VH-VL binders against Protein krasavietz (kra). Designs and how they scored, part 5

Target 1, 172 residues: Protein krasavietz (kra), of Drosophila melanogaster (Fruit fly) (q9vne2r244to415)
Amino acid sequence: KLHKAQASQEAKRELQQALIDDINDEKPYNEITSDIKDFSQRTNIPDHEIIVIIWSTIMSLGEWNKKEELVTDQAVRHLKNYCPLLQAFASTDRSELALILKVQEFCYENMNFMKAFQKIILLFYKTEVLSEEIILRWYKEGHSNKGKMHFLEQMRKFVEWLQSAEEESESE

## First folded at step 21 (VH-VL; from k6 with heavy chain W55F)

Design n3
Fold by ESMFold2, fold request of step 24:
Structure n3 (fold): chain C 172 residues (1-172), chain A 120 residues (1-120), chain B 109 residues (1-109)
Amino acid sequence: as target 1 above (172 residues)
Amino acid sequence: EVQLVESGAEVKKPGSSVKVSCKASGYTFSIYAIHWVRQAPGQGLEWMGGIIPIFDEAYYAQKFQGRVTITADESTSTAYMELSSLRSEDTAVYYCARDDEFYFDYMDVWGQGTTVTVSS
Amino acid sequence: QSALTQPASVSGSLGQSVTISCTGTSSDVGGYNYVSWYQQHPGKAPNLMIYEVSNRPGVSNRFSGSKSGNTASLTISGLQAEDEADYYCSSYAGSNTYVFGGGTKLTVL
């Protein structure tokens, strides 16, 4: 029924607010992680939706500059602080792809972030939030239509770099 | 072992240019920033600029904009700094240093320094 | 770009503590938590002592960093002869720029 759908959306809003409160209370991330996992189990919210809620919540905590160059630097430094939390919920290929797609959507719909996409994905690669395999899959076939030409071109050099390292390891 | 090895000392005439190299080893060169810092005799450290190799993005201190060019060659894991229109005040030791990030944070590994002397 | 302000020299006796100040502006030290401290002995490259205001990169816990407002501080406790060196602070200065302080010569008496 419609009441069940409304209850599911209310649960997601409750998770977002609880996460904001826990961050403001400066709870250790392992405690926050445990609370979110318990909440996910009780409410049957799947991992690929949890990681998107985490992304949206941590981005809502920033006060973003309107200039592209300044906001990219802000975003990377802001997100670095939360990579352990994101990594804890990048548990499956589906979770990782959902995160990339949400980042793609966010950067497309927030014009000052249009040039930030590749640097955010590099951050997530370096901090092991996103695997090489899933980044390559997104590039090849997993991307959405939102700003496709722009983001694929932006990622080209990084993907070529990843493919060169992969080719060397598989050639041995 | 992470290392930065700079090119050898140079003696230059006023008005010429110098290009110092910084060969990196022991880490993934492309995804960490490289800074360039100089130190004139008896003086302090002066940040000149830096580069993020994978993005080929170079940034410069205001004082050096227009005179300095910083580049990177990912295939050889080598960064370069070129300073033009040299004058006696440019006599200094030129250091490269690695940042532990792909944005500017801190300098955890330094090259041995390249002495550039600008005379006569 | 304006250098960060440090005292030209500081001195202390063996076993004492000294503090070196580093004053910037709201556009660097005051606006970011990306302050670092470097130690430099004569003829050698600088060596990282403190990063991101207060973190140690595997150096002695005799070295500690902090900041308040536009001023960062390096405190060296239990002074040893080997601590005699030049000390530089640095800060991210926004817009992908970086700045050093003028340096402080520490003399161990």
Scores: ipSAE 0.584, ipTM 0.837, lowest interface PAE 2.3, mean pLDDT 91
Fold by OpenDDE, look of step 21:
Parts: sequence; C-alpha cells; structure tokens
Structure n3 (fold): chain C 172 residues (1-172), chain A 120 residues (1-120), chain B 109 residues (1-109)
Amino acid sequence: as target 1 above (172 residues)
Amino acid sequence: EVQLVESGAEVKKPGSSVKVSCKASGYTFSIYAIHWVRQAPGQGLEWMGGIIPIFDEAYYAQKFQGRVTITADESTSTAYMELSSLRSEDTAVYYCARDDEFYFDYMDVWGQGTTVTVSS
Amino acid sequence: QSALTQPASVSGSLGQSVTISCTGTSSDVGGYNYVSWYQQHPGKAPNLMIYEVSNRPGVSNRFSGSKSGNTASLTISGLQAEDEADYYCSSYAGSNTYVFGGGTKLTVL
C-alpha cells in the first residue's frame, strides 16, 4: 500500500514536470491534452486528480503581483489561456467540483487571491470549464471550510444570478 | 443582435451634473463589462471608466476619479454614467461600449453616442 | 494615463497599403496583448477593426494588426475610398483601465 502511494506521487510529479515542459515549449494544447490523457490511462490517475495537477501547474507558472487588485486581474487573464486545457479534464461532476475546491483553497491560502475567486469562477463558467450545476452544488454543500464565509458571501450574487437565468430559460 | 441605445442629448450649465443611460439588448448583460468613452469636438476618444455588472464593480480613469459614477441596473440591462461638476471642457459625445469580456478585453459594440453640451 | 502615440495623419493612394503605428509603454502596449483598433467615420460611433493585437472580428482581411515591443501597428492593404476615416488604437493598461491613442486621420488619395 505504501509502495503504491509512493508510485502515485511520483507519477503526479512526473506529470507536473511534463506539463511544465510542454507549456514552456509552447506545445499545442491539443497535443498536451492527448499526452495527459495517455498518461492518465497508463497510470490510472482519474480526471479529478489530473485537473488539480493542471491547476497547480498553471498557477505555479504565473508571476504574481503582490497587490490584490492587480493579481485578481492578472489571474483571470492568465487562466483564460489555459481554459481549453482545463475544459478537457473537467469531464465529470467530480472533476469540476475538485477544480472549484482547489481554486477555493488556493485563494484562501494565498491572501492576495481572496477577491479573485468569484472572477475565476465566472471565467470558468463562461468558458464552460464549470457547469452551473456544479457551481450551485459547491455553493450549497460542496464547499470547503477554508474561507467558507468569505467565499460564500462573495459568490452570493453570482449564484442568485445563475438561478434566475435558469428560470428564465425554462420559461421560454 | 447586440445593441446599445443611449439616452438623448443634454444641455447643462457649468457646475451641474448629467446622467446618461445606455440600454443593452441581445446578450447576457450581467457578465460583460460596459465602458464609457467620450469624444470632445474634433478630439480623440477618451476612456472614462467601466463596470462589471454582476459584481457591481466600477473602475475609473484617474482623470475622472471622484467626479464620475458608473452604475448598472441588471433588471433593466441599463448602464449609467453620471458626471458631476460639469465644465465647458466636458462638452463631448459620450459613448457606451460593450466589452466582449468581463475583464476588459476590447469594445466590440458601441452605442450611438449622447451629445452633452455644457454652456453658460 | 497618457494617451498612446499615433501619427496625426497618414495618406495613401487607392490600392496601396498604409500602416498606422501606436506606441505605448511596457505598462500597456508592451505589457499586454490586448491592443485593439477602431475605425471612426465622421459623425459615427467607432467600429472595432482589430482586437488582441491581430484578430479580426469579421471585418475585411485587408485590415491586419501586429505588435513589436511597445509599438502596435495597423496595416490596411488595398486601400479603398471607404477606408478614409479616423483610426484609434487602444490598449489595456493594467489595473482595470484602458488607454486610447490620439487617433490617426487616414486620407485616401
């Protein structure tokens, strides 16, 4: 059991490094996606773990401003470039929820990103990385305790908007 | 079709305030930024500020900080720009413009413009 | 924020190509790939011609955009009479702000 766990961790590290190298080499995202899929199949790493590795990797590649207002905008613009890659692995409800939770934790652990959370979620919603359903699930019961009060309050208006938009579409 | 329809021309006295409206249609209002850009007679375009309606976050050019207020009413899909302490130099055509994103990417649709004349 | 620098005017003959420059700083044109170009005819609202340095939003392929360093460029090939207009560059300038160039009047001879 310990050996399997170690092997899994090593595989994850290998994946992260490969991803960094591919991004730095400006490899097309479709090829990167294919490579990651192959890797996932060989190592039996599920999408909900893959997407977390992708998130961590792309965020590690950013040179972040220390000012909260600046880093929020920077983060959104940075992430926009990787939305196709994220979307490819946001294939299940579990993977989407894992992504939202990882974003929440990241924003909590990095104080300058506390205000960035809602904008990142909006970005992922608009680019179909995250579905409305999973955002609502996160809000209702799927959220982490890390910064819970802050992030739920921050997302209140957005969630209300999502709910009203759905009602309007159903009435038409 | 995405459209922005602005309110009618205004004539104002120095020291007064003007509020211009911009009604949006044809897209999801709340998740796209709206900007205000003015153009004085014979002059270039000048960005005044923008708002992200869903977050109710407005941003302003430094030149207009404290004198301009940009708001959005999501229920009516209408953006507003209020400029106070009007001066003759504020005489211009005021445009609202939609950003294709919420994080300020580019302005793809413009209103027809509102002429504001400030004269004694 | 200081306006981006554009030539006041450019001219070209029918069928020729012209280039309009837009020079900023490392905090705007040089710092981001969010340069846009707008065409404005007299008495009309501006029209988007180029976004994100080089992308065309369904406009004529005669319009192209590029950037090098702190200078963005709009090239109009195969000049037509209807191209006579004012052209403005714009750039994201950080901190949720935009900046415009001073504008360039294009005359078609």
Scores: ipSAE 0.919, ipTM 0.954, lowest interface PAE 0.5, mean pLDDT 95
Fold by OpenDDE, fold request of step 24:
Structure n3 (fold): chain C 172 residues (1-172), chain A 120 residues (1-120), chain B 109 residues (1-109)
Amino acid sequence: as target 1 above (172 residues)
Amino acid sequence: EVQLVESGAEVKKPGSSVKVSCKASGYTFSIYAIHWVRQAPGQGLEWMGGIIPIFDEAYYAQKFQGRVTITADESTSTAYMELSSLRSEDTAVYYCARDDEFYFDYMDVWGQGTTVTVSS
Amino acid sequence: QSALTQPASVSGSLGQSVTISCTGTSSDVGGYNYVSWYQQHPGKAPNLMIYEVSNRPGVSNRFSGSKSGNTASLTISGLQAEDEADYYCSSYAGSNTYVFGGGTKLTVL
């Protein structure tokens, strides 16, 4: 069991490094996606783990402003560039939920990002990285305890908006 | 089709306030920023501020801080710009413009403009 | 928050090419890839011509945008009479703000 766990961790590190290298080399995202998929199949790493690795990797590439008001906008603009890559592995409800939880954790652990959460989620919604269903699931029961009061309150208006939009669409 | 329709021309006295409206249609209002840009006669474009409706977050140019208020009514898909303590120098055409994103990227659709004249 | 610097006017003959410069700072034009160009005819609202430095939103391929350092450029090739207008550059300037250039009047001879 220990050996398997170690092997898995090593594989994840390998993937992360490969991703960093590819991004730095300005490799097209479609090729990167293909390579990651091949890697996933070979190593039997599921998409919900892959997407978390991708998230961690792309966030590690950012040089973040220390000011909360600035880093929020910076994060959104940074992440916009990687939405196609993230979207490719947001293939299941599990992978989407894993991503949103990782975002929550990241925003909690990095104090400057506490206010960035809602905007990041909006970005991912708009770019179809995250579905309405998973956002609502996260809000209702799928959220982490890490800063949950803050993030739930922050997301209240957005969730209400999502719910209202759905009702309107069903009435038409 | 995305459209922005602004309210009619205004004539105001110095010291008064003006509120211009911008009715949006053809897109999901709440998740796109909307901006206000003015243009004095024979002058260039000047960004006044913008708002992200879904978050009710407004941002202003430093020049107008404290004197301009930008709001959005999501229920009516209408943005508003209120400018107080009007001066003759505030005589201009005021445009609303939609951003292609909820963050500030570029303004892809513009209203027809509202002429505000400040005269004694 | 200071206006970007554009030439007050440029002129070109029909069929020729002209370039309009837009100079900012490392906090706006040089700091981001969110430069846009707008065309404005007299008495009309501005029209988006270029976004994010070099992208065309379905406008004529005669319009092209580029950036080097703190200076963005709009090039109009094959000048036509209808190109006569005012042109404004804009840039994201950080802290959720936009800044415009002073505008350039293009005359087609």
Scores: ipSAE 0.919, ipTM 0.955, lowest interface PAE 0.5, mean pLDDT 95
Fold by ESMFold2, last read:
Structure n3 (fold): chain C 172 residues (1-172), chain A 120 residues (1-120), chain B 109 residues (1-109)
Amino acid sequence: as target 1 above (172 residues)
Amino acid sequence: EVQLVESGAEVKKPGSSVKVSCKASGYTFSIYAIHWVRQAPGQGLEWMGGIIPIFDEAYYAQKFQGRVTITADESTSTAYMELSSLRSEDTAVYYCARDDEFYFDYMDVWGQGTTVTVSS
Amino acid sequence: QSALTQPASVSGSLGQSVTISCTGTSSDVGGYNYVSWYQQHPGKAPNLMIYEVSNRPGVSNRFSGSKSGNTASLTISGLQAEDEADYYCSSYAGSNTYVFGGGTKLTVL
């Protein structure tokens, strides 16, 4: 049981390193996506775990400013470049929610990113990495306890906007 | 069709203010940035500032800080630029332009421009 | 914050190629890949020609963009009479600011 968990963790570290190497080698994203899907099948790592590894790897490649006001802009622009890769593994509600929760954890654990959360989620909404339904589900019940009051308050205006747009769509 | 329609030409006296409107249609106004750019007669383009409507976040070029106010009304899909303490040097065509992002990248759709003339 | 430097004018013959330069600093052109080029005919609003250094927004492939260090370039090949216009470069300049170059008048001979 423990040996299987250690082998799974080793496979995940192998994926991380392979992804770093592929990005540094400027491999086309369609090739990277295909390789990750093959890796996922061989190792039986589900998409909701794959997308978190992709997030962690992408964020490890950034050279982040310590000033809060500068890092939010950096993060959004950095992540935009990788949205097609993230979107390829946002295949289920579970994978989308796993991504939001990982972003919440990351922003909580990295103080200079505390104000970046809503802009990252808006980016993922605009690039179709995250659906409106899953963002609303996260807001209502799906969030973790990490920085809960701060992130819910931060997201209030965006969620209100989403709810208003949803109501107008149903009327049409 | 994505379209930005600006308010009509204005003639103003020195020391007064002008407020130019920019009505957007054909896209989701709230989640795209709007830039304001001016062009004095015979001169080049000058970035004044921009706004991200959903966050009500406006940013300004240093030259205009304190004189310009950029706002947005999501219910009417309209952005506004107000320039105060007008001088004759503020005579220009004022453009609004849409960014394809909610941060500043590029300006893919432009209004036709609003001529503001400041004279005594 | 900082103005980008462009030549005041450039000329080229029909069918030839011309390149317009745009020189900034490490705080704008050199520091970001958010350089754009705009074409403006007399009395008209500007039109986007190139974004993010080299991407075309559905315009002719006769227009190409590139960057080296602090200098961006717009190259127009196969010059046509309709290419005669003013051309402006622009760049994200950090800290949620944006700057334009002074403009270049292209004359097609």
Scores: ipSAE 0.531, ipTM 0.831, lowest interface PAE 2.6, mean pLDDT 91

Design n3
Fold by OpenDDE, last read:
Structure n3 (fold): chain C 172 residues (1-172), chain A 120 residues (1-120), chain B 109 residues (1-109)
Amino acid sequence: as target 1 above (172 residues)
Amino acid sequence: EVQLVESGAEVKKPGSSVKVSCKASGYTFSIYAIHWVRQAPGQGLEWMGGIIPIFDEAYYAQKFQGRVTITADESTSTAYMELSSLRSEDTAVYYCARDDEFYFDYMDVWGQGTTVTVSS
Amino acid sequence: QSALTQPASVSGSLGQSVTISCTGTSSDVGGYNYVSWYQQHPGKAPNLMIYEVSNRPGVSNRFSGSKSGNTASLTISGLQAEDEADYYCSSYAGSNTYVFGGGTKLTVL
């Protein structure tokens, strides 16, 4: 059991390093995606774990502004470039929820990102990385306790908008 | 088709305020930024500010800070620009423009413009 | 915020190529890949032509954008009479702001 856990952690580290190298080498995302999928199959790492590794990796590549007011915009612009890669592994409800929870955790643990959460989620919604359903699920019951009150309040307007948009679409 | 329709021409006296509207259609209003850009007669384009409707976050050029207010009404898909303490130098065509994103990327669709004339 | 620098005017003959430069700083053109070009005919609203180095859908491939350092460039090949207009560059300038160039009047001879 311990050996399996260690092997899994090593595999994750290998994947992260490979991803960093590929990104730095400007490897096409379709090739990166293919390689990651092959890796996932060989190591039996599911998409909900893969997508978290991808998130952590791409965020580690950022040189973040120290000012809270500027980091939000910077984060969105940075993440925009990786949305196709994230989207490829947002294949299940579980993987989407895992991603949004990881984003929540990241924004909570990095104080300058506290205000960035809603804009990151909006970006992922617009780029079809996250579905409306999973965003709503996160909001209602799937959220972490880490910064819960802050993030729920921050997302209130966005969630209300999502709910309203759905009602309008059903009426047409 | 994405369209922005602005309100009609305005004639104002110095010291007064003007509020221009921009009605958006053909896209999801709340998740795209809207900008205001003006052009004085024979002059270039000047960015005044922009707003992200869904978050109700407005940003302004330093030149206009404190004198311009940009708002958005999501229920009517309408953006507004109010400019106070009008001067003769504020005589210009005022354009609203949609951004291709909710963040500031580029302006892909423009309104027809609203002429504001400030004269004593 | 400092305006981007464009030549006041450029001219070219029918069928020729012209290039319009847009020079900024490391805080705008050189700092971001969010440069755009707009065409404006007299009495009309501006039209987006180029964003970054890509053409807006429906825009002629005669228009092309490039960027090096703090300078962006718009090249118009095979000049047509309808290309006569004012051209403006724009760039994201950080802190949720845009900046425009002073504009360039293109005359087709």
Scores: ipSAE 0.908, ipTM 0.946, lowest interface PAE 0.5, mean pLDDT 95
Fold by OpenDDE, last read:
Structure n3 (fold): chain C 172 residues (1-172), chain A 120 residues (1-120), chain B 109 residues (1-109)
Amino acid sequence: as target 1 above (172 residues)
Amino acid sequence: EVQLVESGAEVKKPGSSVKVSCKASGYTFSIYAIHWVRQAPGQGLEWMGGIIPIFDEAYYAQKFQGRVTITADESTSTAYMELSSLRSEDTAVYYCARDDEFYFDYMDVWGQGTTVTVSS
Amino acid sequence: QSALTQPASVSGSLGQSVTISCTGTSSDVGGYNYVSWYQQHPGKAPNLMIYEVSNRPGVSNRFSGSKSGNTASLTISGLQAEDEADYYCSSYAGSNTYVFGGGTKLTVL
């Protein structure tokens, strides 16, 4: 069991490094996606773990402004470039939820990102990285305790909007 | 089809206020930023400000800070621009424009413009 | 913020190519890849021609955009009579603001 765990950790490190190298080498996005999929198949790492590694990697590549107002916009614009990559691995409800939880954790652990959460989630919604269903699930029961009150309050308007949009579509 | 339809022409006295509306249709209003850009006669385009409706966050050019108010009504898919303390120099065509994103990327669809004339 | 700098006017003959420059600073044109170009005919609203420096939103391939340093450029190849218009560059300028250029009048000879 210990050996398996170690092997898994090594595989994750390998993936992260490979991703960093590919991005730095300006490898085409479609090729990066293909490589990660191949890696996932070889190592039997599920998409919900892959997507978290991708998130951590792409966020590590950013040189973030310390000012909250600036970093929020910076984060959104940075992440936009990787949405297709994230989308490719947001293939299951589990992977989507894993991503949103990781985003929550990241924003909680990095104080300057506290206000960025809702905009990041909106970005992922618009780019179909996250489904409405999973966002609502996160909001209702799937959220982490890390910064819970803050993030739920922040997302209140967005969630209400999501719910109202569904009602309008049903009435038409 | 994405469309922005602005309110009719306005004639105002100096010192008064004007509120121009922009009715959006053909897309999900709340998750795209809306901007206001004006153009004085024979002059260039000037960005006044923009709003992200879903967050109710408005941003303004420094030149108009404190004098312009941009709002959005999601229930009616309508954006508003109110300019106070009008001056003759405020005579212009005022355009609303949709951003392709909720953040500021580029303006892909424009309204037809609203002529505001400020005269004594 | 001060307007981006464009030439007041440019001219070209039918079938020729013209380039319009848009010069800003490291805080706008040079700092971001969010430069857009708009075409405006007299009495009409502006039309988007280029976004994010070099992308075309389904417009003619005669229009192309580029950027070097703090200067963005719009190139119009194979000039046609209908290209006669005012052209404006715009850039994201940080802190949720846009800035426009002063505009360039293109005359087709």
Scores: ipSAE 0.919, ipTM 0.956, lowest interface PAE 0.5, mean pLDDT 95

